# VH-VL binders against q96cp6r367to538: the designs that were tried, part 29

Target 1, 172 residues: q96cp6r367to538
Amino acid sequence: SGRLLINSVFHVGAERLQQMLFSDSPFLQGFLQQCKFTDVTLSPWSGDSKCHQRRVLTYTIPISNPLGPKSASVVETQTLFRRGPQAGGCVVDSEVLTQGIPYQDYFYTAHRYCILGLARNKARLRVSSEIRYRKQPWSLVKSLIEKNSWSGIEDYFHHLERELAKAEKLSL
Short names: E, the ipSAE of ESMFold2; O, the ipSAE of OpenDDE; V2, 0.75 times the mean of E and O plus 0.25 times the DockQ between their complexes.

## First folded at step 15 (VH-VL; framework fv_livmoniplimab)

Design k5 (at its last look DockQ between E and O 0.74; V2 from the best seeds 0.00; counts 0 for: pae E 4.4 > 2)
Fold by OpenDDE, look of step 15:
Formats: structure tokens, C-alpha cells, sequence
Structure k5 (fold): chain C 172 residues (1-172), chain A 123 residues (1-123), chain B 107 residues (1-107)
């Protein structure tokens, strides 16, 4: 039930790409603003080791669905799996909980970011997403959740890919 | 080489405004925050705020909110800080500095600085 | 706001001496602490970031230690060119704040 949303090579080193996406970088902040996210907070990465860390993001997103509120609060938990300093690249698992929307207690979305270094200034980014259900909804509700969620998820990551491509060009 | 270039000096009267420029070069302009830090004569350093050249998002110290405006021009790789309603205590050297977030250590630092602009507020 | 207090405000030492500067935060800032060197008429220059990481190009005689509320900058063997004012800076929360500075003079 998962979908591969990004599978692209960028002329940006793996470490730089990681920093762009998973630190308090100008790129990330600019991107989230473009998405009309507000009240963005980022916790620092923390954990028992530098290879395995977690952080929490909170933000408010606009809701375009005519049914329900005009905005929603989001709590995103990211877990970072770093590759050794010599290997480059990382995996980040993201769990996104949206509050204040219909059937919020039924599901959350999960995303896996995979950054693989290909060369000094080249890396591949793969992003896959899935909807995870905390409890099984009946068919009609499930269809509604799927429709609304994937629309938002796909738009978000397609936008991200475009912005990364723009940033790539600026770095050349 | 990373360079941040500022004008030498500005003189203003109390109540006036001053706009200081910071031209960046030697790196991708939109990849780094620019912060402004001022230093009154013989005094320490005071952080004024930060701007994201990508989109122009700003975060100001509360002390300066309402009087300070930071802007960025991506076409010229230049950041500006404007301070209005100037008073004598605003006399200081104003520095722009490039901010860098160190991912591995969760640290934000100023790794490059402009040479500073002396702003003198006197009647 | 987080207050950063440096000790001492000034010191005088001889070439070759070990110099220690302390920075105290009014609350825990984890390791979000940097050290800067400023010479007269110049902009500050970063020496240490993340409390203990040496900035590239900075001599190894400089070192930083500490976490939480107490931090130390150490110059293992003072050189003439080390005469300057040193500042600590926290980036734990806004507004970012600096210590009042420690002026190091050479005897």
C-alpha cells in the first residue's frame, strides 16, 4: 500500500542533501513556508548515539478539504539512521500525526527518506510513503482517508522534488 | 572564498532610519542564513536577528521588533538591515554574519563575518 | 533571555601560559555554545562550535569543554597573536546571546 514518491539523483553531496532536508536549514524553512506551513518548531536531534537519533517537528498545515477545519496541527517524529562518516548517506523514518481532522484517530502517515551518496557531489534521494491505520476503518471511511491523504502527500513530495531541483541548479 | 562586504560608515540623526547592506559572495547565497550582530563602542556583541535569504523569512530579537527590518535581494546576493527611530544608543558597529547549522552537533554558529558598518547617531 | 556570564572580564598572561576562560549560562544550553575571538578593529572570528569542536583553521592550542551551564575555553600555550577579546555565544534559544567578553592581554 506504500508509494514511491521520489527517486531522483541530485548533484548535491549526500551530507549536504541530508543537511538541507533534516536540519534547520534555509532550504527546509523556505520550503515549509512555500507549503504555507505555520508555527513550525524543530527539536534538536537527540539520541544515545550519533548514528541513531530522533527529533520532533510541529507545525500547522492548511486544509483544502471542504469538509472539516481550515487548518490542522501536525506532530512529525523523525528517526535518523546515519551511515558511518566514511559511507555517507542516511535513512530517515518519519511518522506524521495530524490532529483536528476527521478520523484522525484512525491513521497516521509514514515516510522513509533514503539518501545514498553516489559521488562527492552526487546523491540519490528516495522517498516512500504509506498510510498506517491504528484501527481498521470501514470501507467508505478508508476510501476517504486514502483519497485525502495521498493527494496531500503526493503534492508535498512532488513540490519538494521540484524545490530540490531548483536548489541544485543554484549550487552549480 | 566566502566574503561579506559592508559599507564603511553611516551617520544619522535621532529619529531617522539607517539601512545597512551586506553583499555576500563566494558561496550559494540562499543556502545560508544571515544574522545581524551589533557592537556598541567598547561594548559586547548583541544579536539583532536572522534572515533566510530563501524567501526572506526573518526572526528578530524582541528588543528590535517594530524598528528593525531585514530584507534579502537574491539577484544581487545582498542582505539589508534597516533600523528606524534611531537613538543615540543605536550607535554601534553593525555586523552581518553568515550562520551555519552544524548538523552533527546541533550547533548554529557564525562562520563568516562582514567587516562591520559603523552607524553613528548624533544630533 | 539566556544570560551568558564570562569569567574573568580581563586577564593578563605571559607567552606560553595556559589561559582558561569560563562561560556560565543562566540555564542549560546543552552544547549549543560557540567561542569567538575578536581583535581590535576586526570582526569576531569563530574558534569553537558545539562547545568543544575546533573550527577549521584554528590552532590546536585552542580547546573548548563543558555542557549544560558551564563552559570553558582553554589556550594551552598563549601566543602573542592571541591577544584579543573572547566571547561565548549560545544558540540554544532566541534571542542568541553573547557573554560580555574576556579581554586577554599579553604581559
Amino acid sequence: as target 1 above (172 residues)
Amino acid sequence: QVQLVQPGAEVRKPGASVKVSCKASGYTFTDYYIDWVRQAPGQGLEWMGRINPRGGYTKYAQKFQGRVTMTADTSTSTVYVELSSLRSEDTAVYYCARGEYEFWENSYTFDSWGQGTLVTVSS
Amino acid sequence: DIQMTQSPSSLSASVGDRVTITCQASQSISSYLAWYQQKPGQAPKILIYAASSLQSGVPSRFSGSGSGTSFTLTISSLEPEDAATYYCQQSYSYPYTFGQGTKVEIK
Scores: ipSAE 0.767, ipTM 0.907, lowest interface PAE 0.6, mean pLDDT 94
Fold by ESMFold2, look of step 15:
Structure k5 (fold): chain C 172 residues (1-172), chain A 123 residues (1-123), chain B 107 residues (1-107)
Amino acid sequence: as target 1 above (172 residues)
Amino acid sequence: QVQLVQPGAEVRKPGASVKVSCKASGYTFTDYYIDWVRQAPGQGLEWMGRINPRGGYTKYAQKFQGRVTMTADTSTSTVYVELSSLRSEDTAVYYCARGEYEFWENSYTFDSWGQGTLVTVSS
Amino acid sequence: DIQMTQSPSSLSASVGDRVTITCQASQSISSYLAWYQQKPGQAPKILIYAASSLQSGVPSRFSGSGSGTSFTLTISSLEPEDAATYYCQQSYSYPYTFGQGTKVEIK
């Protein structure tokens, strides 16, 4: 159980959308800059087959913390699943671990990107997210974790959806 | 078709600066990086840096940091590289190149190149 | 920086010969390697991307192989128009780097 953050059709093909989101692309780098992410590194994709690959992103994000650090370090591990040798699309599962925030050892966030090709220049993107707990917090701590995490997750993915829509319109 | 058009030659004295243009056509300008690669006469290829035309973000090779500036003008689909404090070892052909990503093949390569601009630095 | 070392620096071969050029990376670059051909007075032209994938429009006598740190470009049967300088290039990490080049001449 989690939240569906993006469920939209874009007038870009599935291969192009995958390149925009999951390579070291001008779109992705520009988007991360707009989010004020710094110290961004992306490992190459690697794995035993082209249908099952893994990469690691590291970056620093701004956080709203009036009494402590104004930024946090993030390690994001992405695992790619290709639906088949000729499938128009993929699934990417992301696990995001944030350091330098309250209760960082209690939880991480998980995100599933699903890209489905609908036509040569048309694809659907679904993104859903959930908060996964490593330790069981008491209700007050859980409420704090949920409030802060969902605020960030929703802002990030709604911004991503808007930027994809802009990029779609600029394609000639 | 993708085209990158550069001026043919520039001559400068040591200590001057040079600004080389690269006009792109045949593709969506803001969807691809433009990289600059130079080649001294009789020598190999040397990557100088990259500009993301979406937002103008740049990444420079460390040896050029402080002397090189890359800019992009989205309205004219043109990228510029400016190299200051020129020395004789800066004499080279300066190429602009566009990269193409292929997601499933683990690749980013320079699939289209300008014809190059010969910059000669001499007294 | 990732150093790309090509061997040999030059070679001379006859039409019809099999030619191999190697490229060694100073650390693993997975398959993030391209091969370019440059003829005198011209810009480089891509031949091979992703270590082994043939670029569209490139003759099938060209092939690439390797992964990790060691890569090979092969011309299965040298043609007169293949006289050129060949470069490998890694795109694994910044700064992107090229090999020093291999000049191929026809005897």
Scores: ipSAE 0.323, ipTM 0.746, lowest interface PAE 4.4, mean pLDDT 89
ESMFold2 (binder alone), look of step 15: mean pLDDT 93; pTM 0.942

Design k6 (at its last look DockQ between E and O 0.89; V2 from the best seeds 0.00; counts 0 for: pae E 3.6 > 2)
Fold by ESMFold2, look of step 15:
Parts: structure tokens; sequence; C-alpha cells
Structure k6 (fold): chain C 172 residues (1-172), chain A 123 residues (1-123), chain B 107 residues (1-107)
């Protein structure tokens, strides 16, 4: 299911890569700024254990809508799984709900980040995404939802991959 | 070896502005926030705000909003804080500090500090 | 703003004594608390992060405990070099705020 957007090895250790993507890091904030995201808030991670935690991000994204609002509100819920505090990686599942777009009640997007440590300063990042439907749209509407959503998802993750590549060079 | 280097002292008259530099070395400049914390003589510590050198985003304590500006120059690995409309109560040592969220605990701490710049505001 | 209140404001103790400093937050800050040591004429130095985690290079005689609104820094056996002012700092929400400080002197 879904579509694979990133499957790359970076010369950055798993712990550092996790910090860059899943804390309120300079990398994450800078990346979101480049995407023109505003009003960014991150809740603390919380949960029953360090191996299973959850947080919520809220932010405003730009949209192309000449006859209406120029931005949309987003709530992203992230759930982090890891084998232990000393684990060489983690999995983060994210669910993204957007308000202020056509057919917003019909769907949300889901993304799975997998980080696997390969060496002290080397890790693999795999990101896959899918579109999940809350209501079943007719086929024409579904095609429009998927075309627009996949375009945005691909742009976002291809940009993320390039920024990670730039950041690893600066750390070497 | 992480270092944050600041000038030693600045003297200004009330109503003037001051711009204090903080040159970072020994780490990847754009990987960490830089925060500014001041300390009036014989007093405690007061957080002023932070800058993300990656992209230049800032967050200021409300008390300083409108008087403070922080900037970063990635080509020289240097952060600046500028405080305008100076008053005598702005006399303090101004520290830059490197901050990062600890991943496992998600807490934010200042793990490296400059030695401070004494800004004296007097007539 | 979250207000941080330290107790005591100052203390005087002998080498070898156990020293305890407390910090109270005006609202819950979970474990988002750090302790700093500052000697005269120097910048602060971090000792404890996340309420109880010892910073690398800090002697094991320092320890921290607490969560929510009440936190404690303990020096198990005071050494001459521990004469300093100690500050707690919350990182739960901006503006990040510090306690007023606790001055520790050797008698």
Amino acid sequence: as target 1 above (172 residues)
Amino acid sequence: QVQLVQPGAEVRKPGASVKVSCKASGYTFTDYYIDWVRQAPGQGLEWMGRINPRGGWTKYAQKFQGRVTMTADTSTSTVYVELSSLRSEDTAVYYCARGEYEFWENSYTFDSWGQGTLVTVSS
Amino acid sequence: DIQMTQSPSSLSASVGDRVTITCQASQSISSYLAWYQQKPGQAPKILIYAASSLQSGVPSRFSGSGSGTSFTLTISSLEPEDAATYYCQQSYSTPYTFGQGTKVEIK
C-alpha cells in the first residue's frame, strides 16, 4: 500500500537523524520555513514509555486558491515507536488533517518514517505515504483528490530528501 | 571544541542602540539555535529570545518585542543581537548560548555559553 | 510566564556537607527543568538537564530529582569548588525562565 517517497542512506547517525526530524530542531524549523509553513506549534512528546510516544503539530500551509483562502490549517499527529532507548532507529507514523481545502471531509494523508542505524554516523531513512478516505468519493472526485495530494506529498518529501543531503555535507 | 566568542564590553547613552556579536566555532553552525540571556549586575538570568541560524527565524520574549532584533550570518558563523531605545536598566552582561532539544527527553538546554558582553548604559 | 522560585536564597555549608536546593514552578513543567552553576565573573554551566539527567563531565556528587512543580538539586558531599550560585531553568514554554538563584558559600 501507498507510495515510497524516500529510501536513502545518509552519512548521519540514526540518533542525529531522529533529532533532526522529530524534535523542535533548527533543521525541522528551517525546512518548514522553506515550505512557507507558518504558525508552527509542536506539543511535547508524551506516552506510556520512551518506546511509544505521541505528539501533535499544528501549522498553516499555503494553498493555490485564487477565489478563496490562500492558506489552510493543518493538524499532524505523530506516533513514535522504538525498540528501546538504545535502539538504532525508530518508526514514526504521522496522520495529516487539512482544513480549508476541497473535499477536506473525505480524506487525510498518512506517512510512515522508518529510520535504521547502519553505523555510528550512517543511517537509512525510508518514507512511504498513503491517502486514507473517511468518505468514499465518486471516481472523478477521487482522481482529483489523489492527483493534488500526491503532487503535494511528492514535492514535500523530495524537498526534505534534498535538505537532508545538504545537511549531512555540512556535518562532515 | 565548541566556542562562542563575544566582545568584552560596550558603553552607550540612554536612547541609543547596541549590537553585540557572537561568533560560533567547533560545530555545524546551522544545527543549533542561539539564545540570548542577560544578567544585570548582581542579579539573576533573563532569557531574551532565540534565533534559528537556518533561515533566520526568531522568537523573542514579549518584554523585548519591538526593541530586540536578532540576526545570523552563516558565512561567518556569527549571530547578532541588537537592543534599541536603551535605558539604564538594560545595563547587564549579555550572553549568547547554544541551545538544542535533547532528543530522548525533548528538553531544551543551553550547553555552551559565550563569556558575555558587558553593556553599560549611562549618561 | 512560568515563575520559578528557589529556596533557600543563600546558604553556608562546610566541605563534606550534603546540600539541597529546591525549585518550585508556578505550574506543571513536567520534567523540563535544568540546573546551572555560575561562579563570579563566569558564564553559567549546565549541571542537570531533564530534571535528573547528569550532564557529561559533571561530577557524580551532583544529582537532580522531581517532576511537575517541585524539583531538587543535591550535592552529596560539598567540595570547595562548588561555591557558586545555582539556577534552575524551565524549558516547558517561552519565555524560558530562571529561578532567582541560590548562593552556596563554604564556611
Scores: ipSAE 0.378, ipTM 0.771, lowest interface PAE 3.6, mean pLDDT 89
Fold by OpenDDE, look of step 15:
Structure k6 (fold): chain C 172 residues (1-172), chain A 123 residues (1-123), chain B 107 residues (1-107)
Amino acid sequence: as target 1 above (172 residues)
Amino acid sequence: QVQLVQPGAEVRKPGASVKVSCKASGYTFTDYYIDWVRQAPGQGLEWMGRINPRGGWTKYAQKFQGRVTMTADTSTSTVYVELSSLRSEDTAVYYCARGEYEFWENSYTFDSWGQGTLVTVSS
Amino acid sequence: DIQMTQSPSSLSASVGDRVTITCQASQSISSYLAWYQQKPGQAPKILIYAASSLQSGVPSRFSGSGSGTSFTLTISSLEPEDAATYYCQQSYSTPYTFGQGTKVEIK
């Protein structure tokens, strides 16, 4: 039921790619701004070890659906699995809870980022996503959730991939 | 080598505005924040705000809200800070500094600084 | 705003002495602390980041320690060129704030 949304190699080192995506980097902030996200907050990474940490993002997203509110509050929890600064690569699991939308209590979205270092200045990024249901919706509701969610998710990550490609070119 | 180059001294009268430039080189301009920090004569350091050259996103200290404007020109790799309604208390050396979030250490740092611009506000 | 308080405001020490500067935050800032050195007529120079990480190119006689609200910068053996004003800075939250500075003079 999940979808692979990004599977690309960038001429950017794994560490730098991690920096770009999972820190308070100019890239991330710029990207979110382009997405018209507002009221963005980032908690520090925290955890029992440097290799396993968690942070929370909060932001407001615009809603394009004619039905419902024009914006929604989002709480995103990210869990980072580091291989260490010398190993190159990491996995980040993201759970995204959207509030103020129809059937918000039925589901949330989950994303897995996988960064694999291929060379000093080369890394692969894989992103997969899924819709997770807290309770089973009836068929029509499920269809609506799926349609609206995947549309947004796909647009987001396609845009991310494009921006990463642009950044890649600028870093050369 | 990372370099942040600022102009020399500026002199303004009270009520006027001043715009200080910071030209960056030696690195990818849009990969780092630029922060502005000022220092009054014989005093400590005061953070004014930060700008993301990528998109021009800014965050200002509340103290300067309404008087400060930071902008970035990616074509020239230059950041500007403009301070309006100048007062004698605004007399200070204004520094631009490159900021970076250190991912592994979970910390934000100013690893490079301009040489500073002395702004004197006097009648 | 987070207040950063340094101690002492100034000190005088001899070459070879161990020098310790403290920085206290008004609230926990985790490890979001940096130390800077500033000489007259110059911009600040970063020495320590993330409370205890030595910036590249900085002599090993400089070290930082601490977390939460209490931090320390130590110069294990003071050199003549270490005469300067030192600042701590928190980057936990905006506005970023600095300590008032500690002026280190050589006897």
Scores: ipSAE 0.732, ipTM 0.901, lowest interface PAE 0.7, mean pLDDT 94
ESMFold2 (binder alone), look of step 15: mean pLDDT 93; pTM 0.943

## First folded at step 16 (VH-VL; framework fv_livmoniplimab)

Design m1 (at its last look DockQ between E and O 0.62; V2 from the best seeds 0.00; counts 0 for: pae E 2.7 > 2)
Fold by ESMFold2, look of step 16:
Structure m1 (fold): chain C 172 residues (1-172), chain A 123 residues (1-123), chain B 107 residues (1-107)
Amino acid sequence: as target 1 above (172 residues)
Amino acid sequence: QVQLVQPGAEVRKPGASVKVSCKASGYTFTDYYIDWVRQAPGQGLEWMGRINPRGGYTKYAQKFQGRVTMTADTSTSTVYVELSSLRSEDTAVYYCARGHYRFWENSYTFDSWGQGTLVTVSS
Amino acid sequence: DIQMTQSPSSLSASVGDRVTITCQASQSISSYLAWYQQKPGQAPKILIYAASSLQSGVPSRFSGSGSGTSFTLTISSLEPEDAATYYCQQSYSTPYTFGQGTKVEIK
């Protein structure tokens, strides 16, 4: 039921790519602002060890719904799993809860980012996503949830991939 | 070799504004924040805000909200801070500093500083 | 805002002495703490990041320790060039805040 949204190699090392995506970096801040996210708050990473940490992002997103709400509030919880600085990679699991949308109690979205170092200045990013249901929706409602959610997820990650490619060129 | 170059001094009257430049070199300008920190004579350090050169987006300390504007010019690798409605208590050295997040160490630090610009506000 | 409080405000010590400076945060900041040295007429210079990691090019006589709310900068053997004001700084949340400074003088 999941979809692979990004499976690309970038000419940046795994540590740099992790910094760009998972720290409070100029890249991440700039990307979210380009997406017109507002009220953005990122908690510091915290947890049992530097190899297993959690952070919470909150933000307001625009919704392109001609007949409904123009924005929605989001809480995104990210859990980081790292093998160590020498291992050249990490996994981040993200759970995204959106408030102020139709059927918000029925579902949330989950995303898995996998970074694998391939060389000193080369890394692979894979991103896959899933819609997770809390309540069983009627078939018409489920179709609406999936159509709208996948459209948003695909737009977001295609945009992210393009911005990573642009940032890679500026650093190269 | 990272360098941040600022002008040495500026003098203004109360109520005026001042715009201080910070020219960066020796690194990829759009990969790092630039933060502004000021220091009144004989006093400690006070963070004013930061700018992301990658899109010109800013965050300001609440104390300065409404009076401070930061901008970046990527073509010249230069950041500016402008402080308006100056008061005598704004007399300080204004530093630009390169902010760097070290992800594995959970740290955000100012690892390179300009030499500072002394702004004097006097009647 | 997170308040950072340093102790002492000033001290005088002899060359070769061990010097310690403490910094207290008003709430936990994990390890998001840096130490800076500032000499008169100069910009601050980073010494320690992430509470205990030594910045490249900084002499090994400088060390940092602590986590949570309580942090210490230690100069194991004071040198004449260490006369300066030292600041701690938290980067856990904005606004980033500094301690009020500790002036270290040579006797």
Scores: ipSAE 0.474, ipTM 0.803, lowest interface PAE 2.7, mean pLDDT 90
Fold by OpenDDE, look of step 16:
Structure m1 (fold): chain C 172 residues (1-172), chain A 123 residues (1-123), chain B 107 residues (1-107)
Amino acid sequence: as target 1 above (172 residues)
Amino acid sequence: QVQLVQPGAEVRKPGASVKVSCKASGYTFTDYYIDWVRQAPGQGLEWMGRINPRGGYTKYAQKFQGRVTMTADTSTSTVYVELSSLRSEDTAVYYCARGHYRFWENSYTFDSWGQGTLVTVSS
Amino acid sequence: DIQMTQSPSSLSASVGDRVTITCQASQSISSYLAWYQQKPGQAPKILIYAASSLQSGVPSRFSGSGSGTSFTLTISSLEPEDAATYYCQQSYSTPYTFGQGTKVEIK
């Protein structure tokens, strides 16, 4: 099942928050660098309309497993669902495929970002995550996947939340 | 109003270094990149690199790798570019510019510029 | 690196004339193209972003078009104050690169 990792209100407008998270912003790049992600590439948002667009992120993440590779390649596909121009905010679905890790063929991770404008300089961010299996692993393997994946996911989004909190303070 | 303020002209000898400042105001300093673009006399524009004021992370054009250093001071909202081992061909007007990424277009452009600093390298 | 080639390098036109400047990229840059105006002794000023979007405050006589590798800046009716050098710039990938410039003179 999925987990709700972020559910916070920031004193940042929805548009700015969206810009920070889903563009090549100083915030995002700085954040990814803090995470020690390398070789980060961002494709342009593309689609038939501005209300429904897709982009691809590629990057390398460090792996802490002493018996495995020291890094892994990641392909993240994001789908943007824009709300009406007057509503503010957006929804972004993210699918993250990691290569070079044990049992990579069994699973990928999925995340949903929800930005909701509450006021001119206030927005709510909700992030939920889940592990999706392409095929059913054995119980022990599933346990391993779950343990390793959630550890990384939780650290990532907790870090993100902290950095967003810092950013909103600087804007005040 | 967004403003980028640079110092006046600088004169250096070959082999020396030059450090040019760019003071930003009128916006949240850490929300935008600062890029450096130079222009030799009578020539076009050449991108040197950019700096993320948030964390001071930099990306340089390969041409300047090893000779260029960009730094940012958030307390003064000032960015610096230092170019070492100066050559006569480094004579140019050096501009700082605010890099603006537009979300929907995924476009990175320079929407505000400093007035430029003329750096002259001569023996 | 992506090479940007402008045409022509210079032109002379009369007030009221339609002026067209072309920019060619060495590879596809989609719509990641901007146009700048630079007058002598001044820093460049952005006119167009995303190939066809007019920067705020820029007169409507300026327009941009194109996608992929071929782009065009058009001044529908040339004004005296439009005498300047114009540059295209790709924002598709680093290093960001500019065209060599097009000098527009008024007859």
Scores: ipSAE 0.720, ipTM 0.896, lowest interface PAE 0.8, mean pLDDT 94
ESMFold2 (binder alone), look of step 16: mean pLDDT 94; pTM 0.950

Design m2 (at its last look DockQ between E and O 0.53; V2 from the best seeds 0.00; counts 0 for: pae E 2.1 > 2)
Fold by OpenDDE, look of step 16:
Structure m2 (fold): chain C 172 residues (1-172), chain A 123 residues (1-123), chain B 107 residues (1-107)
Amino acid sequence: as target 1 above (172 residues)
Amino acid sequence: QVQLVQPGAEVRKPGASVKVSCKASGYTFTDYYIDWVRQAPGQGLEWMGRINPRGGYTKYAQKFQGRVTMTADTSTSTVYVELSSLRSEDTAVYYCARGYYQFWENSYTFDSWGQGTLVTVSS
Amino acid sequence: DIQMTQSPSSLSASVGDRVTITCQASQSISSYLAWYQQKPGQAPKILIYAASSLQSGVPSRFSGSGSGTSFTLTISSLEPEDAATYYCQQSYSTPYTFGQGTKVEIK
């Protein structure tokens, strides 16, 4: 099942928050660098309409497993669902495929970002995550996947929330 | 109003270093990259690199690797570029510019510029 | 590095004339192209971004077109204040590079 990792209100407008998280912004790049992600590439948002766009992120993440590789390649596909101009906010679905890790063929992770404008300079960010299995692993393998994946996911989004909070303070 | 303010001019001898400041105002300093672009007399524009004021992360053109250092001071909203081992060919107007990312186009442009600093390298 | 080549290097035209400047990239840059105007003693000013999008505050007589490797800046009706040097700039990849410039003079 999925987990709600972020559910916070920031004193940042919805559009600005969207820009920070889903563009080549100083915030995002700085954040990824803090996470020690390398070789980050961002494709442009593309699609048939401005209400439904897709982009691809590629990057390398460090792996802490002493018996495995020290890094892994990641392909993240994001789909942006933009709300109308008056509504403000957006939903972004993210699918993250990691290569070079044990049992990579069994699963991928999915995240949903929900930005909701509350006022001109206030927005709510909700982030939920889940592990999706392409095939059913044995119980022990599933446990391992769950343990390792959630540890990384939770650290990532907790870090993100902290950095957003810092940015919020600087903008006031 | 977005403003980038630079000193007027600097004179250095070959082999010396020069440090040019760029004070930003009129916007949230850490929300935008600052890039440096120079222009030799009567010549075109040459991109030197950019700095993320948030964290001070930099990306330099290979041509300047080892000689250029960009820094940012968030307390004063000021970015600096330092160029060492100066040569006569380094004589140019040095511009700081605010980098602007166009969201849907994924396009990076320079929407605001400093007035430029003339750096003259002569013996 | 991506090379940007402008044509012509300079031109002279009369007020009211249609002016066209071309920029050629050494490889495809999709629509990651901007146009700048620079007057003597001043910093460059952005006119066009994403090949064809007009920057806010820029007169509508300016327009951009093209994609891939070939791009065009057009001034539909030249005004006296348009005397300047124009530069294209690719934002496809670092290092960002500029064309050599096109000087536009008024007859």
Scores: ipSAE 0.740, ipTM 0.897, lowest interface PAE 0.7, mean pLDDT 94
Fold by ESMFold2, look of step 16:
Structure m2 (fold): chain C 172 residues (1-172), chain A 123 residues (1-123), chain B 107 residues (1-107)
Amino acid sequence: as target 1 above (172 residues)
Amino acid sequence: QVQLVQPGAEVRKPGASVKVSCKASGYTFTDYYIDWVRQAPGQGLEWMGRINPRGGYTKYAQKFQGRVTMTADTSTSTVYVELSSLRSEDTAVYYCARGYYQFWENSYTFDSWGQGTLVTVSS
Amino acid sequence: DIQMTQSPSSLSASVGDRVTITCQASQSISSYLAWYQQKPGQAPKILIYAASSLQSGVPSRFSGSGSGTSFTLTISSLEPEDAATYYCQQSYSTPYTFGQGTKVEIK
């Protein structure tokens, strides 16, 4: 794991928090709409058991590209690990591939979501992220990739944390 | 107690539009989708689409694209479906239903239903 | 669109009988299947979700099984109040689709 972006406790039980983040929920769809993501498609979860599953999200994001398309295509692959109905949490590993950005063939980003139930109406969410390189860039290019990628990752997860906090208060 | 309240009946002529309301109570309105499902007399169930009250995002069955509009009013916890260019085959009971995703089981189901609005399209 | 086909279209059975209704999907839907009961003049009521999970408040004589393309609803011992039309519904992809229904009559 590279950087920790969320480490927060919410007054929402682990099952509800999992449902908000990892199902095709009103919360998730509303959040992606606020991020101005379009063409959002979520595949069903599938796999060899309900404790180990995979899904694919595809969407279009806005980008700052002065000389080309103002949007980019994204494929996000999520892998879910659960230990059963009474496990009180889950782990989701996400890999995000973006097309239509500078140096797109050099890297992708990875994210780990950890949900831990603390009580019936309380859960912790931890999110950490890293940048994974397919090709090793020249040092100035690597610095640019990391600056831009971390800026986007931080904005996304800080926004997610704020929206989760808002949503828990509306449900009380 | 979760309730979805709809008007009982609406009558229209072919070519007109109808707007059917669904007032939700007993739960946090913006935490659940509302789906619309219709049933022609003596026939089965047909999904029309859904609306996310959080932000107003909609998804429509292709059959209805261009004729259907769903809206939500969060201040009154009410969803509306409007169907335009009505034909006699649009005569049906129109149900609103609350959609819920069961995370552990990975299932999306309609766990609460309105009692339906009979829309009759006749000359 | 994923087509859902139920069998039989109707059946008649005695109180106490085991009743089996099948549902076939035109492509794999994993376990994204629900069963609903609808009595005349009423809205549908959910019985089974995720192919085999019993909805809270539904009698244990109802059970569901299957995955992929083939699914079964079983009523282990038919009761008079079970006379209704039963629908399967897939939630794998939109448009969500229902089977054409199976009418269950007593006697």
Scores: ipSAE 0.562, ipTM 0.829, lowest interface PAE 2.1, mean pLDDT 90
ESMFold2 (binder alone), look of step 16: mean pLDDT 93; pTM 0.947

